# Ledger of designs, part 5: VHH binders against Uncharacterized protein MJ1128

Target 1, 280 residues: Uncharacterized protein MJ1128, of Methanocaldococcus jannaschii (q58528)
Amino acid sequence: SQPLYSENPVIQYFKNPKPFTVENVNMPVTYYGTICGKYIGYQITPHNVNEEARKCFYKYFKLKDKNPKEAERYLKRGLFLTEYLISQADKETAEVDEKNITFIVWRYNFEFPLYNLSKGWRGALCQAGCLKTLYLAYEATGDERYLNYANLAINAFKVPVEKGGLLKIRIYKNKSYYWFPEYASENPPYVLNGFITATLWIGDFGNKTGNADALYLYKEGLKSIKTFLPMYDAGDWSYYDALGHRCNKHYEHLHRLQMLWLYNKTGDEIYLKYYKKWRE
Key: E = the ipSAE of ESMFold2; O = the ipSAE of OpenDDE; V2 = 0.75 times the mean of E and O plus 0.25 times the DockQ between their complexes.

## First folded at step 1 (VHH)

Design b6 (framework vhh_8k46_1)
Fold by ESMFold2-Fast, scan of step 1:
Structure b6 (fold): chain B 280 residues (1-280), chain A 126 residues (1-126)
Amino acid sequence: as target 1 above (280 residues)
Amino acid sequence: AVQLQASGGGFVQPGGSLRLSCAASGFTFDDYAMGWFRQAPGKEREFVSAISWSGGSTYYADSVKGRFTISRDNSKNTVYLQMNSLRAEDTATYYCAKDEYDYVWGSYEYTGFDYWGQGTQVTVSS
């Protein structure tokens, strides 16, 4: 069946907001469709679409031998959503260190006032999710076209935010560190959770494909996480961003999970220490 | 429980060859990608090679392309790394790893290679 789209209410704003949490931003558009005869609602953003596509691909891989008919339904839906993401991608070329880099990015079609973002903004979490979706589509089908798009998506992390990409250099003690901002701007809020997820998914792509750029970006990202992690320590709790906003319970839970993921991936005891320090 | 048993390491001269094996149990082997990583003393662990669940796709670090070949035998639950034209800089402990993907509705997933075996030492002496 055909997907149905509808408009959400306009986002309400307060003058000079100082948020203590970041959650429940209304999306401008919703999507309705079917999986296995059931109607499912979505908000149409590149982030929500890649999240649903990834869920479909994981269900496909889990069910393919136990229930091939059900698995095929998830595969078809995952591919449909992946093709939608490809159709929405902006293909650009930027000059970086006297070399031309061709890349793709996804832009949001609404303003994000919390971090002073104009319509057309992009983010590393959404970018990494689209990268992962493209790789999963490649794994499910063997179609090199998806891998080619995934390689273009990884290239965005090599391009400075100022040139249309998703690389931001963060300075500490006169040394330069890579950052991949969840909310990209000239002066981003340095949100921790989105950077950790993007770094880990870039690393997974590099490990699965042997992409040298992804492996390099992953190493630089891990170096940055370790270097800046103490700045997000609020004692027995964590900060959401570099602006001093404390997490709500939902994002505190995510940060604790991310410490376990980082510990599992790196073996570095610093992550286990923060997992134990930050309360439930 | 997931078990990964790496073997086949040893001492070899530069230009020589070794074949590493990783015997897997405790999971449905043909549903997961498998990889090889290595770690030299005092160095970080680095990616070497990966193979998709079916064996239809293979991936290599630039340092080993053209010299190493990854393969798998799903009937034996085993992944292999054929290492040719070995160099002194290939000296390391080699680990096999299982890719972990499973998605619970509404939950954030963990992805990447984990469930490391004990490793097998490869020494290339000049």
Scores: ipSAE 0.013, ipTM 0.193, lowest interface PAE 8.6, mean pLDDT 78

Design b7 (framework vhh_8ghr_2)
Fold by ESMFold2-Fast, scan of step 1:
Structure b7 (fold): chain B 280 residues (1-280), chain A 128 residues (1-128)
Amino acid sequence: as target 1 above (280 residues)
Amino acid sequence: EVQLVESGGGLVQPGGSLRLSCAASGFTFSDYYAIGWVRRAPGKGEELVARIYSSGSYTSYADSVKGRFTISADISKNTAYLQMNSLRVEDTAVYYCARDTEIEYLGYWDYEVSFDYWGQGTLVTVSS
């Protein structure tokens, strides 16, 4: 019910994957265990929190006319988790092309050794998830405050990673392409699924609100997806990232589903082609 | 106009079987559309018991029905089926066929389903 400030470090005392309670509310907790010899343990992450909040809002929308009491429970939980996300957001200002851009980002309160990320790292999938969560809170309540925060969240995608944002320029054949890295760094692994999801959710936000920046970022993201898609093609399966890691069967299915979403949104036959090609 | 019409409900004894059918019109079965079976009994919330892409690919089931229920789709007939075996008294509910055109991946291996069209429902009563 009240906004929460960062309390994430306390969960490191838990050794079992059990629900954690913050201000008499069960918080979603993710167990990372040990990564590359470093104990990360239990964490409350902005990614896991925005995922739980989105699930709550979708339950609310499904149930609100058929089971109003249960729907209200999901709405209250979703709003509590959304207020937690707002309390955890870092508000920053960066100069880009002689203009000051104010934005909010969500930082992880632990290191991620797999991709050499120091505590405080950020990512486009988490950022887009928070954006989606804020927009869903706005749809559920009509409260313009959530839309205002969503607009600040979209601004992070206009700011280079080097300046605290989530925009990475990826060069191909001497041309510049926008990328929104799931694991932001100067040399990100260019994970495909997180970039596609972030691009689509930015696009949904732009289409629903008319936000010109979101629409432009969506257009640039689509160009990048189409341009770099062949680099993730391994014949009848797909690569997870630009480092040559193979998808397991689960991620192969996710990439196929994402090709269908892209085809539905754009009508571009290239996505239907890859959907069919990656069938096995 | 999208329509979903259920059939196959009725009274059956515990341990019996029923097959529910969902005839769809106004769209073509494909991987663009998912069909779910959602049940509701008085005093209980809604439960998604089974889901399938209408192309017949990818199926999922609630833990309460795994191993007993089988969902399938016939693209040529534009019809989805729910084969219910080893029925229990607690399976008594109104069963709704529902279409989803908007699928959002919310977790690494979970999908949130947004149902936009629903059938009228068919009653399944499991009683001795």
Scores: ipSAE 0.007, ipTM 0.222, lowest interface PAE 9.2, mean pLDDT 80

Design b8 (framework vhh_7xy4_2)
Fold by ESMFold2-Fast, scan of step 1:
Structure b8 (fold): chain B 280 residues (1-280), chain A 126 residues (1-126)
Amino acid sequence: as target 1 above (280 residues)
Amino acid sequence: QLQLVESGGGLVQPGGSLRLSCAASGFTFSDYYMAWVRQPHGKGLEYIATISSSGSTIYYSDSVKGRFTISRDNAKNTLYLQMNSLKPEDTAMYYCATEYSYEFDWGSDYTYSDYKGQGTQVTVSS
């Protein structure tokens, strides 16, 4: 039979939960097993936690007027998981262009051998999910503390990967472009789907709050998506990353949906072209 | 690694019924929330139903509530969707999914899972 997650000695928590007690709380857990010969096992990750928190907030918003008692149960769980994310965040300050930028990031507590990532790696998709979770907590409560943490999370996208953040400059034809790597490293694989999602969610945050940094990062991200999109074209199919890995059917479907979303957001016909070109 | 295999789709007339199955492997099925989502040809992804790991908590999209029933058999690592009173607008590719990992836009009901299967086609027509 499968283990009891809260009591299983092989579960490796994202961080030691004792500074933030998770006893008698059912935490989201992903089983990674063995990756490229290395045993990773069961993990509570910032990605798993932010996904569960967002699901709770969406249920809260849907139910708050129709079933307030049930909605409050989801609100309490969503806020608990959001506080857990805050407790696990790393608060850093980096000097960028002679300015000090204070930001928060979430790091994974295991290595990811597929992309040669050492323990402590971070990623733009997870970061954008935590950003969204913090904003949803703010929207649900009106508590400006959550908005303040969301603003610190946005700052991570202004800081180079080499300085602990999530900004990677990608050079093409002697010109610099912004990238937000799903798997951050000095030489990231440039995974397309995570970058598109992070860019769109940064943009939504900017539009909802008026945060000038988020709006700027969104515009730069859109330029990069458009510029590099042809490099992910494998004919009637797409590449998952810049290393030549072709998508499986699941990620091919996601890329096609992302092309429709980009078309809806921008009106740029290039995205509709790729939606039609890439087969389902 | 993680694999989801949907089956049970087909062609059916309005008012008919179909039962979809999803065989899960490569992960501890009984510890995950499971969902059914669908995508009509040329349209966005639509959420249908979610079931908790134990099966005790279930949610349905308003469009299918009262007509569809989601269930699971943890001993067989299988998720089911019983579809009754089918309508032409139920025509879509149906996907079994774990965990919500992607959202169409901010606050959208369209959710895409990183663990979506290959799908099974349901066509409702005369």
Scores: ipSAE 0.008, ipTM 0.203, lowest interface PAE 9.2, mean pLDDT 81

Design b9 (framework vhh_enristomig; at its last look DockQ between E and O 0.03; V2 from the best seeds 0.00; counts 0 for: pae E 11.6 > 2, unsure alone 61.1 < 65, grease 25 > 24.2, SAP .678 > .668, placed apart)
Fold by ESMFold2, look of step 2:
Structure b9 (fold): chain B 280 residues (1-280), chain A 126 residues (1-126)
Amino acid sequence: as target 1 above (280 residues)
Amino acid sequence: EVQLLESGGGEVQPGGSLRLSCAASGFTFDDYAISWYRQAPGKQREWVSTISSGGSTNYAESVKGRFTISRDNAKNTLYLQMSSLRAEDTAVYYCARGETYEYLFGDYYSTDFDYWGQGTLVTVKP
């Protein structure tokens, strides 16, 4: 869900600074150009690598019984990108509530001036995307190693943002709510689309695996979505974040699809209401 | 090899109509969202409209009610019917392949496109 600033997206080969070769491989990149006067340029980000990997796995599953040769090509690329992501993960331990939690996390190694983020920032959407990619790799291969990494990735959502994780407590009317910020910081902008997607992907993982932490985080995330959703309503359209920025057409469409997605998962009529209300 | 070939551009008077076409080859057309973008001289490329693999349509506010996007999956062809054309619609129009995720949460369009056509020029005279 990164804003795209490039006129013409380009996929280029880059040498990877961590031990994992990408020479002679068509790696997905994002061109950020200049953001708030800072040249960011071409970046291989964990988010766009995850998106490409997921696309490959979905094509594999769609084609594997119909066109096995083509499906195998997608599988091989999906697995390559998944192994790249694993190689880039940072393993950390943080003390939370007098207990040590070990987790893995993916970071962006460039500034993001739009939300005043320093190099090394992380986000819940990217993290949940990596979780989804790992589960899809497990589903495609049966290789338990992918599931083990996914279980470590879940732990980041139990660790406060202030300690390097992806949990932010959001206060509303003197009650505490869980939030998984797409742009993690001490005072995040509370971007809605990333939170919804992260919550639903965590829930899907929990439901498919029985992971108790994922199921709990999913329940807490759903409570927060329902509680804060009216804050993002502006009539026929919706806000992108809690700072009052309007969605562009792409993200407005995504919000509408997410309302239908939430309705299908929960049965709560509030989501169907917003799906119908946000027409533009 | 993925190819997108636009056609149907030309010169029209204000209030006129044009129909653009985009012929696609080298991929399974039915599986992808396809979009129209445009670029006026000296300006940044801007999104115009998207149609998902499932047929859901979205439009930029500036063209809503005047432009209609459609697809013919049997002919691997995308269309843009433009009506009530204005001078500000003058641009090179590009067809672009988007990505869709049909398996888990339905179709959506993306501003991150891998493949673009060569463009077709639309000129609306004053």
Scores: ipSAE 0.005, ipTM 0.171, lowest interface PAE 11.6, mean pLDDT 81
Fold by OpenDDE, look of step 2:
Structure b9 (fold): chain B 280 residues (1-280), chain A 126 residues (1-126)
Amino acid sequence: as target 1 above (280 residues)
Amino acid sequence: EVQLLESGGGEVQPGGSLRLSCAASGFTFDDYAISWYRQAPGKQREWVSTISSGGSTNYAESVKGRFTISRDNAKNTLYLQMSSLRAEDTAVYYCARGETYEYLFGDYYSTDFDYWGQGTLVTVKP
């Protein structure tokens, strides 16, 4: 069951909302067309929803002192989309190391043939984005309900993919490393940028909240990034995933930016190395 | 040209306080997140704090509760109020235009190309 709405005045706006149409709420809809012979069509994805929500929150924060009226519009939209995400989240419980972990996950309502994913697939990037969104909602409103959901969201990263979570153990030289797959499956493609972004957002959540799990997951994620980074080196270019797909210009740029950020964040020279090595 | 100029560094005793400033020019200051970094001699550079364009703040665990980042958009200036200083806080402190990725939106990234100041030295000695 979903927790009750808080008594926060901002949240009260959504308790008894006026009737909405999809057009009125302007939901992010993405047209996927046909992928690998499968018609996917128009989809509302938790990824795009959280992305739009985050954008709204950041605009709110930017405008709240300069233009309160305009800021309020963005806040309302951000919160609406956040509530939508909450309503779409699946609550699960899994046993990990003889302990029951309750977590929430967001699933895609369509198959993704490119990576042989069935309808209902999930991913760490989306999960982390939703986590970030929930925290932003909390920052904006002070409503701890959002923080509680964020804490449930982070738990998914502690649960193995095989048990419905978003933790994949990746082996290298007989050592185990944490991975958060952008496309969760038994044999994920190990997309790099999604893992990095998820790791960073988990870290951000940990730093802001003091959540010990998030902080631990962040550290493990960083270890993994450093360990596997060489496998994504294609010379003066980078690979998108572990399957050997090269980045396009967009993702190459993203990888370089991520390297720069990671270097600035950690001081680890390996990131600087690849920042310099990879081209755009 | 984008420029960042740090000031306010110096020597202080443990437990003391110091306020750093970063003067920005050559860009629309209030459109950007600004961050503080530090690098101790012989150590790796580390992130200290970020303040977003909207005023949201984030801190490294090592400085949380002791340091406060703020900005004055009218003066195009970033500040770092440091209190309860420790020996391990000894470092050259840098300001940088940019921050960690707050969000991705299409081709938009919350962190653009980073520019750095020359740094200001903070020494915490008994």
Scores: ipSAE 0.007, ipTM 0.232, lowest interface PAE 10.8, mean pLDDT 87
Fold by ESMFold2-Fast, scan of step 1:
Structure b9 (fold): chain B 280 residues (1-280), chain A 126 residues (1-126)
Amino acid sequence: as target 1 above (280 residues)
Amino acid sequence: EVQLLESGGGEVQPGGSLRLSCAASGFTFDDYAISWYRQAPGKQREWVSTISSGGSTNYAESVKGRFTISRDNAKNTLYLQMSSLRAEDTAVYYCARGETYEYLFGDYYSTDFDYWGQGTLVTVKP
């Protein structure tokens, strides 16, 4: 009877998660507790791992000239977590428009009852974070292997959800639009914030590397964001997803920031309009 | 132990200038985006400007071209340089830090709802 997103998710990272160690390395752990009556508990997720790895690489870049010894510690941790992500990736090949596309995806090892997702589900936000982590490992090391994996991760956004990828076609006024679902399924909830973040990170990767597929996906994603924005408008607040769930304070503030980010990237006044409008 | 302390407010005439400071402590300052908000008497708080962890800046349209946000990571201090001040700029100005979100590669923005300073009053009097 409680609203779905009335409270912020309880996310706890354990400093010393001894039950969750890999090769004597403490892993990032998130406590999900119970979701819709099902106990999910403590999980190591590709999302948690990519987030920790990215933070390590940013610390490395920040400290490498000021404190090289401390920077090296962050680099080693970031690389260990990146190699862990590579070891957990599923490499698949799918036929799309009479072409074989090879890609990698990361799957969660637990069910997500909130959106009726069975074990093995995947999502665009996690995928984009892993993509970014691989690119940062490439930037830190110069190792082309990381860039090659990043290109395989981009390919997942070209493959339909029904074929194991992260592309969902969303119809509006008899026209087809690209969507990258944060919670991928044949009938995804069309969560707005994760789609915006994934689109922006795909674009950033495309701009940094010149990857033509990433730049195309970014262009299509921006078109979709602009087209579907009005469906998330509730006046002075926004919907979290296409199922009518209201944002809690945290996600409402994130949506406002994302409007500002989109305005900065595109110069399109529609985003500034929503940034001003979504103020409750 | 997160603390934000604003200073530099005062009385100025229209067209004048003021420089606001926000001293931060209890967190790794350069890892966070930090914003300026203001609240005029009888009105809700409005966003003024944000500077990301990477130094990217954004401004409300009402202050764009007149205000400049900057940061000094060595001093753990945020600044707002205000010029061409108008009567409508009269408000208590707040420094704010919230939960951070990664905008692009290593560039973080804050939601600005976790931590607020006590504010500093700016009065623009003819």
Scores: ipSAE 0.123, ipTM 0.521, lowest interface PAE 4.4, mean pLDDT 85
ESMFold2 (binder alone), look of step 2: mean pLDDT 77; pTM 0.776

Design c1 (framework vhh_8k46_1)
Fold by ESMFold2-Fast, scan of step 1:
Structure c1 (fold): chain B 280 residues (1-280), chain A 124 residues (1-124)
Amino acid sequence: as target 1 above (280 residues)
Amino acid sequence: AVQLQASGGGFVQPGGSLRLSCAASGRTFSSYAMGWFRQAPGKEREFVSAISWSGGSTYYADSVKGRFTISRDNSKNTVYLQMNSLRAEDTATYYCAADSGYYLPTDYSEYDYWGQGTQVTVSS
């Protein structure tokens, strides 16, 4: 059968993607309110769109044999949101180590004053979420076009932040470590949860596709997580970022879950140690 | 696996109150998002309210906002639904559900585990 998106008008819109508006479509909206005195309000973000699309694909896979009619509805919505993400992607080329790397990135169309980010900022958590969404669309449809976009999305993690990508080199004890900043800038806040999630999703992509770059980025990311983990230890609690902000209860629980995920993936007892230490 | 048992339903007059409880057995309750759903005769199961694993986030259906309050006690492995200002249209079998993911879903098809229902009848 043909991919469900073959008649989707969003594909037609891809050539003129910004601004994007589709009548009679309920888009995911996030309320940011006021941040550091600036009213951000309601936003449709690539992060929220990829989250909704991923949820739709997970429901599709869960329901496809039990309730095919409802599964088809979720598949269509997931594909629509995936096409929206493709239409919003910025395609760029950067020279890294004397080689041209072509990649796609998703930029936010509002400022984020908490970390002094100007309109157009990008981040590794959003990028990894879009990567996973593209791969899920490929799994659901068999359409190689989604896999081809996923390969362009992974390339952004090979490109330095200073050149438009999502790779930041973090120095510790005169050694260089890879980081994928959730809030990319020349001096990012080094948010832990987004880096862990991005690293794990890059690894999942590498393991499923055999993409050598993704597998290498995953190994470097794991090395960085282990190296910097003690810097996020506030004793019986964890820090959200490298600026000394303590987690709220939501992010503390997320860090605990991430320690269990890392233990399951690596077998390293250090993650069980922090899971027990960072208990409620 | 987790097992859920809903209780606290019964007959109540319009304008009255009831408190439903959902008791969970198992070691992972504090990691689950919890939801309340209801089903009236001849209708689909509809969302009522949901609470994140920590209690830090809650969602309510528009029909119950301001009247119902969801809460949880992780030390007792229990989630509660306080129902105030009850109306005849709230008459339904109420179900509690648990989701093993860290997201807070509002669709019944996303929930992994379901309790047996408790009947709420609002009538004079």
Scores: ipSAE 0.000, ipTM 0.137, lowest interface PAE 17.3, mean pLDDT 82

Design c10 (framework vhh_7xy4_2)
Fold by ESMFold2-Fast, scan of step 1:
Structure c10 (fold): chain B 280 residues (1-280), chain A 125 residues (1-125)
Amino acid sequence: as target 1 above (280 residues)
Amino acid sequence: QLQLVESGGGLVQPGGSLRLSCAASGFTFSYYDMAWVRQPHGKGLEYIATISYSGGSTYYSDSVKGRFTISRDNAKNTLYLQMNSLKPEDTAMYYCATDLYSEWGYFPEYSYDYKGQGTQVTVSS
């Protein structure tokens, strides 16, 4: 009947201080602790929610024909989390090149001091994860409503960060390149892994649905990855961002795998070169 | 470099038991769902069991449910398959693999590259 609300005093929810549930109150959380002297604590973020929902849908697809009863549990949880994401999305309209673009975007309800982000910040990795979650919900149910929301989520990548979206123009040698910042701001840190993942997931959505905007964004994103890739080369290792931070072992491994994925998707030998060059 | 090395296979009589191990290296094992799959001689690939990255969730094919147990030790970067009440139908090459329906599974060409060399299980009398 009515949503059941629960609140844990150590947990901050990305929009609603009380999550609702008809099944349970077990929400995914990340512990941020104290960042640059500010206590952030436990957070339920649109990133954590979309990640858990995607895992649920993957379990559903894996089990659907082998164990339908267990698959149903994952489908219900995945759909609940997807509806929660929809309920927390901001629907906005921005004027870009004399056209109005309507989009949905997910904003975090806490500040992120590490990158000087005020409450309400957004990011391309989170956005692409929500896009993928909506598409997986569509794939699992056949419900066109999820596809309609996914199309609105794609539109956020067409809108400049300065106008509430997730498109940042990055200049190199007097040419303009598209970027989708994992931490959106006027001067983002240009984190590589989140941009690659967002670009690939936008491309996957475009290929599966035929969405022309997604396919165009994918082509622009690939162009940017190739152009800026040498800036992330630290010799036999990679940089995490454009600020000169070296990857830890986890992100170095992710960058290497992303090079292999890009090579197989594009056939471009530059990615195979970096896959072999970066150690471990 | 990414490596998966299976071991623990062998010849066993019907009703016997074996424990397979998969030693993982070159990636952050604790971040990935893992699977055991098998391929009987001259047949296609058959999925046996999967385990979540945390070890908190497990799934089994109907053919092995109640007889096989998948587990992992993230501190040792090792995946296990405990096989009990073995049947001649369980005879196959067994492979350790990353979860094909994870993020990696949406690039299926790479899932094959992240399958180990396998370990042979033969159940006969």
Scores: ipSAE 0.007, ipTM 0.186, lowest interface PAE 10.0, mean pLDDT 81

Design c11 (framework vhh_8ghr_2)
Fold by ESMFold2-Fast, scan of step 1:
Structure c11 (fold): chain B 280 residues (1-280), chain A 125 residues (1-125)
Amino acid sequence: as target 1 above (280 residues)
Amino acid sequence: EVQLVESGGGLVQPGGSLRLSCAASGFDFSYYSYIGWVRRAPGKGEELVARIYPSGGYTSYADSVKGRFTISADISKNTAYLQMNSLRVEDTAVYYCARYDEFGYSWLYDAMDYWGQGTLVTVSS
């Protein structure tokens, strides 16, 4: 019930940041090195922070009854990282269909030259991970503040990329389909794995809370996955994105597992067929 | 050791009712994952008929069973139930209890690795 950000080292760190540490707390760090001739270096990203926070919450729930002392340690770290994510969120309001939608998004503070992304870019995978982290913090604590932030995070998926959100309309055979781009831009690469994960996590949030917007977004996302899935099929392997890049072994395995997860969650046999088709 | 054990299957006439139980061991329903019921009819593919998020109480159903089946969970007994009413011949299947990794990381969190052995439900006149 204690505020974690009032005079908290995390808040002080944001004002005067040091890489790798916040007092005696090690932060997750991603090393990007040099991309397309530009030095990106070491970055603390909302994506890797939400991954570490979710890992901590999963350990907490797993250990809660078997090892309460270790469980408490993971809970404290997970909440610390969740408060970091809240402090990094940008709160925005956009007009969509003549209504104002207030939402939060997480922006990367560096450029990503591989997909021609300027500093301040955002992505659906990172957004869905932050949404999931906020919901896990709510479940761990019962603190409605986390659920309120989670609802603001889901709103970003209702807002077009062109207006600061994470909704992109993708056209196929003169029909419009929803997409949630992992690398948001006016012309995104349409990365498959990040879209599937974002869609599933939006659906999980909708199913846990009954949030009508999340359930609608999930339905539209599933429709898009089913419609565009054949475009990622290369026979016994899959494409990473719509630009024709081939999956490495890691992403090929991930796509196959995502087919199994989609089958498990929907019961739709099309996903089981792709799971079997894309190599074992 | 994580286990899911189904019970309550059997032979029933059309229009009858059955209650399936899924007893979980090796984890508590306070672990934040879905418990679901998947059925496989002879010569047919698998179908997710119902799932519940036990700690949050949220439920979802396949259109084929909506209004007839009710899924519930008793956290204190670590048991999930599927109440099946107005049973039809088309509901004949082996029913499996499954724990779903809500995050798709079953290899990290011991979720989705444990399906029950199944319980046969036969609806015939």
Scores: ipSAE 0.000, ipTM 0.136, lowest interface PAE 13.6, mean pLDDT 79

